VH-VL binders against q0aze0. Designs and how they scored, part 511

Target 1, 268 residues: q0aze0
Amino acid sequence: MKIILVNNRFKENTEKKAQEIAGQLSALNVEVIIDNGLDEPYAGTVDFIMVLGGDGTMLRAARRYGQRAIPVLGVNMGTVGFLSNIEINELAEYLPLILREEYSLEARMMLEVAVFQQQSLLTRVFCLNELLLRSNSPRMLSFALEISGQKLEPYRGDGLIVSTTTGSTAYSLSAGGPIADPQLDAFIVTPVASHIINKRPLVVSPEREISLHLLEEREAIIGIDGQIKMDFGAENRVLIKRAPHPLLMVNLKAKPFFTSIDRSLQRQ
Key: E = the ipSAE of ESMFold2; O = the ipSAE of OpenDDE; V2 = 0.75 times the mean of E and O plus 0.25 times the DockQ between their complexes.

## First folded at step 25 (VH-VL)

Design TB15 (framework fv_bermekimab; at its last look DockQ between E and O 0.94; V2 from the best seeds 0.87)
Fold by ESMFold2, look of step 25:
Structure TB15 (fold): chain C 268 residues (1-268), chain A 123 residues (1-123), chain B 107 residues (1-107)
Amino acid sequence: as target 1 above (268 residues)
Amino acid sequence: QVQLVESGGGVVQPGRSLRLSCTASGFTFSSFNVHWVRQAPGKGLEWVAAITYEGSNKYYAESVKGRFTISRDNSKNILFLQMDSLRLEDTAVYYCAKDRIYYTHAFYGMDVWGQGTLVTFSS
Amino acid sequence: DIQMTQSPSSVSASVGDRVTITCRASQGIKSWLNWYQQKPGKAPKLLIYAASFRQSGVPSRFSGSGSGSDFTLTISSLQPEDFATYYCQQDNNRPLTFGGGTKVEHK
């Protein structure tokens, strides 16, 4: 009945196609809210979210709407990634099933990230792929990683990635982390250019709370899903835990993760 | 300024009880873990107890386990040490101290200390 | 419980001397070791945390090093205000434990 249609306003083809699809849905008595990234997230109740674009557009939709337990469908418009289910040229074929709510859902764990300045909460955001802590200067960072109150050996290097299993094929992979089955719930903790030889990627229970802080003042940043950037210094602290709700991804077309993994990686 | 002030020390008889207080000011007390550390005359430092910022976890040295109880009142910015079944070997200056990192269940060093309060014994 | 052993127990030194104090843990504590300075009748003062990081306001003549079980505090050029007792303390494990102290005394 009511659908949010998420697109990227800076890509002409997706904007034009979004308007075409909105018209088709309106002709079928479906109310459509277009979210092109310009306005605040729609605050009202909706039944379904359709994302037109690649993994980046899906990441934005997940951050905006992922905690609302609303079905989210990824519709690819060119570059096949890990988060789309159907292609744009297949939408007409599957639209009747969408309208009848005849589809299955796959839950994908999200991160809840809280960033503090001293004792004050600066922001709380949710993300689908990863949090990155990274040096913003030629000098390496020295920082503490705590997992559920347990202190690891201090890290020294360029930074650290805390990702979901969905994020295991993103920056975590490039930094040497494992590919993980997205049906698993876990944190994947991947060092970035560590100068400490014994630091290996860690796979950690989703029930843990992970925290980070610098051991000395350095210019650093926190990156979220490769799309949000925040300055990070010695007075900051980051707390990371599993988000209260997973992203509910719509499954209309079989998308076998393991048989398609090489093709999807080639297109990143 | 960040400040910790102990009180409640004095001269007691063995086997009796005493309650120490530590009043905090100049920082958000409820965000930080806090400790009691003691020092017998002419001796070194001995960690006694710690309590996490929410008050949910309490830890004790073996020498005081079962006799001492640490607690905190975050609404009043006060740390307490209830000392029961006191022994002559508990003679010490007792310090309270703030841990340096906020919102953690781990300890990272004691960066602010009080002036101490003396506990000693009479016959 | 982790036993922390400091050596030496005391050092007689003059202004300008290089002073080295060692601390050994009975088992590995990673880099989670702190150093404190204490003058008579005063509370301890944190100098070094996480083995090698100076607390704010601590002069650069103080440095810490080590990891695992063996740690060192170095005062590169002793100043008159540095005559004090120095303690190491681990916070890797509970209960937290201090070393026995090293008294740095004027010769």
Scores: ipSAE 0.810, ipTM 0.921, lowest interface PAE 0.9, mean pLDDT 92
Fold by OpenDDE, look of step 25:
Structure TB15 (fold): chain C 268 residues (1-268), chain A 123 residues (1-123), chain B 107 residues (1-107)
Amino acid sequence: as target 1 above (268 residues)
Amino acid sequence: QVQLVESGGGVVQPGRSLRLSCTASGFTFSSFNVHWVRQAPGKGLEWVAAITYEGSNKYYAESVKGRFTISRDNSKNILFLQMDSLRLEDTAVYYCAKDRIYYTHAFYGMDVWGQGTLVTFSS
Amino acid sequence: DIQMTQSPSSVSASVGDRVTITCRASQGIKSWLNWYQQKPGKAPKLLIYAASFRQSGVPSRFSGSGSGSDFTLTISSLQPEDFATYYCQQDNNRPLTFGGGTKVEHK
């Protein structure tokens, strides 16, 4: 068995724990690769990914490895979030099940985000939570939203979020989006400070494609999962569709989503 | 320089066929929806047809539906308009034009036009 | 089909004048209206897209406004090179349709 341990190099406790766990796994004849984000994603084949940390680390792991259809386990290390399954102090208890591959998987839809400039592809990214279009100045943006070739009324506001159902409890929620069942596949399109006071979020079929572009020359940015940032101007377009592969999240411990919402949101 | 150049116009008899061409240069032709728009002498503009950037969808004005066929060759950067069963009311300068926005199945205005090719009829 | 009605069909004006052209759609087209300028013997030129946004290179004296079914093109101070015919065009629905045009002439 070969396992990737994903941690955050900027969190000293996760780095230390990754080394400790790596040693334990090695003693059990498990091959271990540690990914702290410093290097490029490991290109070799692996059987399992263990994410040590919080939601941010999981999002990074998802972007780096989510397209590879590898089971991903979130191990919480004292943070508050929605993407971890077990606590670090529970790992020893569940380790035998992991090694025997006795666990269930939950498929979470990811976004495929393609950013273009002058008909050229700048980047293509798979992400678990959301894409954000936001003004980079005190002025509102004017932008076009297109869904499956249908043009909506031009938007005016600070920006727009296109989120997965997984991402519904992230930035979309702060912007007034709905909380969605993570077992549901859908896009959530949430306006950010629209000039229309009652502009409602949209829930969109995952079979549709979404595109955004600016209608005027303004400074804007694209944000992905709150971790990737890039400039976005009038010559750029972003195309969003369902990723071809979901993230396979490991379920070792039952975590009722709806009963845990209040607890998680109160701590944020 | 972004440019569209129409050709194929001329004098034709009613009921006959004519094929117009539009050659694109200076931009990625295969990334844009393109249109035919015509203008009768001394009259206004009339949209005729459009084809999406991949060529998968074609749209026509009712006045030409069933008689005209729009097509494109992205490998050669050429737009075509096959005009069959021509009528006197088809007399016009025919323009080709590109849409503003790339990689879309919607339309956002025509930002580049050719100089047009004239189609007229013999008496 | 959506019918586009322009008013007036022609207008006589002098250099420096404020010129206003209106376009009405037979049904709502959101903001998906474009304005074109055409000079004799020339191809049309895109001036305004999405009702109120100027195409690159278009002088600031040109402005567009409106949404739904009523739209306006305004030339704040007419210049000699602005004498031409102007067309509105909707692309909210297929088939795409043009207005009848407005000719801006010398007074």
Scores: ipSAE 0.890, ipTM 0.944, lowest interface PAE 0.6, mean pLDDT 95
ESMFold2 (binder alone), look of step 25: mean pLDDT 95; pTM 0.963

Design TB16 (framework fv_bermekimab; at its last look DockQ between E and O 0.89; V2 from the best seeds 0.81)
Fold by ESMFold2, look of step 25:
Structure TB16 (fold): chain C 268 residues (1-268), chain A 123 residues (1-123), chain B 107 residues (1-107)
Amino acid sequence: as target 1 above (268 residues)
Amino acid sequence: QVQLVESGGGVVQPGRSLRLSCTASGFTFSSFNVHWVRQAPGKGLEWVAAITYEGSNKYYAESVKGRFTISRDNSKNILFLQMDSLRLEDTAVYYCAKDRIYYSHAFYGMDVWGQGTLVTFSS
Amino acid sequence: DIQMTQSPSSVSASVGDRVTITCRASQGIKNWLNWYQQKPGKAPKLLIYAASFRQSGVPSRFSGSGSGSDFTLTISSLQPEDFATYYCQQDNNRPLTFGGGTKVEHK
């Protein structure tokens, strides 16, 4: 069995803990590859990915490995998150189930994002939470949204979020989007500070293709999962569709998604 | 230089067929939706047909449905209009035009036009 | 089909005049209206797209406004090269449709 351990070298204790876990796994005849974010993604065949850390580390793992159809387990190391399944102090309890492949998988839709400059593909990236289009100047954006060849009235405002259901509790939520069950496949399209009052968030079939372009020259950015930033201007288009493969999240312990958001709502 | 050049116009008899061609250069033809637009002598512009950049979707004005067929050959950078069952009211200069937005399933304005090719009828 | 009605059919004007051309759609087309300029014997030239955005290379004396069903092209100070016929055209719906044109002529 070969496992990738994904950690973030900049968090205290995660690097040392990854080495400890690698030692424990090696003692059980498991080959371990450590991905701390410094090197290119491991290209070889692996059976399982274990993410040590919070949601940010999981987002990076999803972008690196999510299209490879490999089970991914989120192991929380202190900071509560939406994407972990078990706590670090529970790992020893669940390790036999992992080694016997006795777990269920929860599919999470990802976005495929293609950014073009003057008809040339500039980059293609996958994301788990969202794409953000936002102004990078004091001026409002004017932009076109097309959904499978259907043109909406042009948007005017600070930007737009296209998220997965998993991303519905991230930036989309603070911009006024709905909370969605992460087991559903859908796009959630949420305006950011729209000047056009009738622009409501949209929930869109995962079979649609979503595209964006600016109607006039402005400095804008594309953000991916809050972690990647790209310049975006009038010479660019972005095309967004459902990624070919979902992220396969390991479920060892019942996930309390709805009770977690319920508690958060009661604090307002 | 971005350029569209129509050809294939001429004098025809009513009820006959004619095939117009439009050769594209100076841009990535396969990225853009393209259109045929016509203008009868002394009259206004009339949109005739369009085809999406990948060639899968074709759209026609009511006046030409069932008689005209739009197509494209992206390997040769050529747009076609096959005009069957021609009528006197089809007399016009025919323009090809490029849509301004690449990789789209919608239309956003025609920013580059050819010089046009004339279709007329013999008596 | 969406019918586009332009007014006036023609206007006689002098260099320096403000010229206003209107276009009405038979049903709502949001902001999805274009304006073209055409000189005799030449192909049309795109001036304005999405109601109000100038195509590159178009002088700032050309402006577009309107939304829904009613749209306006304004030439703030007519220049000698602006004597031409102007067409509106919607791309909200298929089939795409043009207005009847407005000819701007020398007095």
Scores: ipSAE 0.686, ipTM 0.876, lowest interface PAE 1.8, mean pLDDT 91
Fold by OpenDDE, look of step 25:
Structure TB16 (fold): chain C 268 residues (1-268), chain A 123 residues (1-123), chain B 107 residues (1-107)
Amino acid sequence: as target 1 above (268 residues)
Amino acid sequence: QVQLVESGGGVVQPGRSLRLSCTASGFTFSSFNVHWVRQAPGKGLEWVAAITYEGSNKYYAESVKGRFTISRDNSKNILFLQMDSLRLEDTAVYYCAKDRIYYSHAFYGMDVWGQGTLVTFSS
Amino acid sequence: DIQMTQSPSSVSASVGDRVTITCRASQGIKNWLNWYQQKPGKAPKLLIYAASFRQSGVPSRFSGSGSGSDFTLTISSLQPEDFATYYCQQDNNRPLTFGGGTKVEHK
């Protein structure tokens, strides 16, 4: 068995724990690769990914490895979030099940985000939570939203979020989006400070494609999962569709989503 | 320089066929929806047909449905308009034009036009 | 089909004048209206897209406004090179349709 441990190099406690766990796994004849984000994603084949940390670390792991159809376990290390399944102090208890591959998998839809400039692809990214289009100035943006070739009324506001159902409890929620069942596949399109009062979020079929582009020459930014940032202007377009592969999240411990919402939201 | 150049116009008899061509240069032709728009002498503009950037969808004005066929060859950067069963009311300068926005199945205005090719009829 | 009605069909003006052209759609087209300028013997030129946004290179004296069914093109101070025919065009619905045009000519 070969396992990737994903941690955050900027969090010393996760780094130390990763080394400790790596030693334990090695003693059990498990091959371990540690990914703290410093290097490029490991290109070799692996059987399991263990994410040590909070939601941010999981999002990074998802972007780096989510397209590879590898089971991903979130191990919480003292943070509050929605993406961890077990606590670090529970790892020893569940380790035998992991090694025997006795666990359930939950498929979470990811976004495929393609950003273009003058017909050229700048980047293509798979992400678990959301894409954000936001003004980079105090001025409102004017932008076109297109869904499956249908042009909506031009948007005016600070920006727009296109989120997965997983991401519904992230920035979309702060912007007034609905909380969605993570077992549901859908896009959530949430306006950010629209000039139209009571502009409602859209819930969109995952079979549709979404595109955004600016109607004016303004400085904007694209944000992905709150971790990737890039400039976005009038010559750019972003195309969003369902990723071809979901993230396979390991479910070792039953965590009822709806009963955990209050606890998780209160601590954030 | 972004450019569209129409060709194939001329004098034709009613009921006959004519094939127009539009050659694109200076931009990625395969990334844009393209249109045919015509203008009768001394008259206004009339949209005729459009084809999406991949060629998968074609749209026509009612006045030309069943008679005109729009097509494209992205490998050669050429747009075509096959005109069959031509009528006197088809007399016009025919323009090809590209849409503003790339990789879209919707239309957002025509930002580049050719100089047009004239189609007229003999008595 | 959506019918586009322009008014007036022609307008006589002098250099420096404010010129206003109106376009009305037979039904709501949101903001998906474009304005074109055409000079004699030339191809049309895109001036305004999405009702109010100037195409690159278009002088600031040109402005578009409106939404829904009523739209306006305004030339704040007419210049000699602005004498031409102007067309509105909707692309909210297929088939795409043009207005009848407005000729701006010398007084």
Scores: ipSAE 0.890, ipTM 0.942, lowest interface PAE 0.6, mean pLDDT 95
ESMFold2 (binder alone), look of step 25: mean pLDDT 95; pTM 0.962

Design TB17 (framework fv_bermekimab; at its last look DockQ between E and O 0.93; V2 from the best seeds 0.87)
Fold by ESMFold2, look of step 25:
Structure TB17 (fold): chain C 268 residues (1-268), chain A 123 residues (1-123), chain B 107 residues (1-107)
Amino acid sequence: as target 1 above (268 residues)
Amino acid sequence: QVQLVESGGGVVQPGRSLRLSCTASGFTFSSFNVHWVRQAPGKGLEWVAAISYEGSNTYYAESVKGRFTISRDNSKNILFLQMDSLRLEDTAVYYCAKDRIYYSHAFYGMDVWGQGTLVTFSS
Amino acid sequence: DIQMTQSPSSVSASVGDRVTITCRASQGIKSWLNWYQQKPGKAPKLLIYAAKFRQSGVPSRFSGSGSGSDFTLTISSLQPEDFATYYCQQDNNRPLTFGGGTKVEHK
């Protein structure tokens, strides 16, 4: 059995705990790969991914491994978020179930994001929460949103968020988007400080293809899951569609979304 | 140099066929939607047809549906217009034009045009 | 099909004049309207896209405005090279449609 432990290299406590857990698993003849984000993602076959940390560490794990159809467990080491399932002090209790594969999986839609410059692909990434297009200057953006070949009225404002339902409680929420049930598959398209009064958030079928480009040159940024940033200008275009595979999140301990939503939001 | 060059125009008899070609250079042809637009002598512009960058979607003006076929060969950077059952009303200069936005299934303006090729009739 | 109606059909003007051309769509087209310039014997040239944005290399004396169904192209101070025919064209709906043109002529 081979497991990846994902931690955040910027937090010493998670590194120490990852080594401790790796030792425990090795004693049970489990091969362990530690991914602290410094090296390239492990390319070999693995059976399970354990994320030690908060939502940010889970987002990185999803981007690195989410398309590989491997179960991913979020283990909280401090602040409870939306993406952890068990606490670190509960891991020993649940470890036998993990090793016997006695757990359920919840599929979470991911975005496939392709960013171009003058027809050349700059990057293709998969993300769990959202893509943000945002002005990087005091001036507003004017930009086009195309959904499956259909053009909406041009946008003018600070930017736009295209999120998954999982991402509905992240930046999309603070920009005025709806909280969505993460069991739904959808795009949520949320304008950021729009000057066009009819630009409400849209909930869009996951089968749609979404694209964005600027209508005039402005300094802009594309942000992905709040963790990847790149410059975006009038020669760029971004294409967004549902990723080929969802993130497979392990459910060992029930975390009812609706009964806990206020506590989870306050812990952000 | 971004360029479109039409060819295949000439003098034909009504009811006959012509194939127009448009050769593209100086840009990635397979990334852009392309159009045919015509202009009868002394008249305004009339959009004729368009084809998506990958070739999967075609669109026609009502006046040419069933008679004209737009196609493209992305390996050779050529746009075609097959014109069948030609009528006197099809007399025009035919332009090919590139849409301005790459990898799109919508249209955002025609930013590069060819010089045009003339289609006329003899009795 | 969306009918595009331009007015006037022609304008007699002098260098330095402010010239205004209007275009009306038979139904709403949002801001998805383009303006083209065409000189005799030449192919059209894109001036304005999405109602108000100038194509690269187009002088600032050209400006576009409007949304919905009513649009305007303005040349703030006509230059000798601006004597030409101007066309509006919508790309909100298929089929794409042009206006009938406005010929700007030297007095």
Scores: ipSAE 0.815, ipTM 0.921, lowest interface PAE 1.0, mean pLDDT 92
Fold by OpenDDE, look of step 25:
Structure TB17 (fold): chain C 268 residues (1-268), chain A 123 residues (1-123), chain B 107 residues (1-107)
Amino acid sequence: as target 1 above (268 residues)
Amino acid sequence: QVQLVESGGGVVQPGRSLRLSCTASGFTFSSFNVHWVRQAPGKGLEWVAAISYEGSNTYYAESVKGRFTISRDNSKNILFLQMDSLRLEDTAVYYCAKDRIYYSHAFYGMDVWGQGTLVTFSS
Amino acid sequence: DIQMTQSPSSVSASVGDRVTITCRASQGIKSWLNWYQQKPGKAPKLLIYAAKFRQSGVPSRFSGSGSGSDFTLTISSLQPEDFATYYCQQDNNRPLTFGGGTKVEHK
């Protein structure tokens, strides 16, 4: 068995724990690769990914490895979030099940985000939570939203979020989006400070494609999962569709989503 | 320089066929929806047909549906309009034009036009 | 089909004048209206897209406004090179349709 440990190099406690766990796994004849984000994603074949930290670390792991159809376990290390399954102090208890591959998987839809400039592809990214388009100035943006070739009324506001159901409890929620069942596949399109009062979020079928582009020359940015940022102008377009593969999240411990919402939101 | 150049116009008899061509240069032709728009002498503009950037979808005005066929060869950067069963009312300058936005399944205005090619009829 | 009605069909004006052209759609087209300028013997030129946004290179004296069914093109101060025919065009629905045109000519 070969396992990737994903941690955050900027958090010393996760680094130390990663080394400790790596030693334990090695003693059990498990091959271990540690990914703290410093290097490029490991390109070799692996059987399991263990994420040590919080939601941010999981999002990074998802972007780096989510397209590879590898089981991903979130191990919480004292943070509050929605993407961890077990606590670090529970790992020893569940380690035998992991090694025997006795666990269930939950498929979480990811976004495929393609950013273009003058017909050239700048980047293509798979992400678990959301894409954000927002103004980089005090001025509102005017932009076109297209869903499956249908043109909506041009948007005017600070920006727009296109989120997965997983991402519904992230920035989309802060912007007034609905909380969605993570077992549901859908896009959530949430306006950010629209000039239209009571502009409603849209829940969109995962079978549809979403496109965004600016209608005027303004300074804007796109953000992905709150971790990737890039400039976005009038010559750019972003195309969003369902990723071809979901993130396979490991369920070792039952974690009721709806009963845990209040607890998680109160601590954020 | 972004450019569209129409060709194939001329004098034709009613009921006959004619094939127009539009050659694109200076931009990625395969990334844009393209249109045919015509203008009768001394008259206004009339949209005729459009084809998606991939060539998979075609759209026609009712006045030409069943008689005209729009197609494209992205490998050669050429747009075509096959005109069959031509009528006197088809007399016009025919323009090809590209849509403003790339990789779209919708239309957002025509920002580049050719010089046009004239189609007329003999008695 | 959506019918586009332009008014007036022609307008006589002088250099420096404010010129206003209106376009009415037979049904709502949101903001998906374009304005074109055409000079004799030339192809049309895109001026305004999405009702109010100027195409690159278009002078600031050209402005568009409106949404829904009623739209306006305004030339704040007419210049000699602005004498031409102007067309509105909707692309909210297929088939795409043009207005009848407005000829701006010398007084």
Scores: ipSAE 0.897, ipTM 0.947, lowest interface PAE 0.6, mean pLDDT 95
ESMFold2 (binder alone), look of step 25: mean pLDDT 94; pTM 0.961

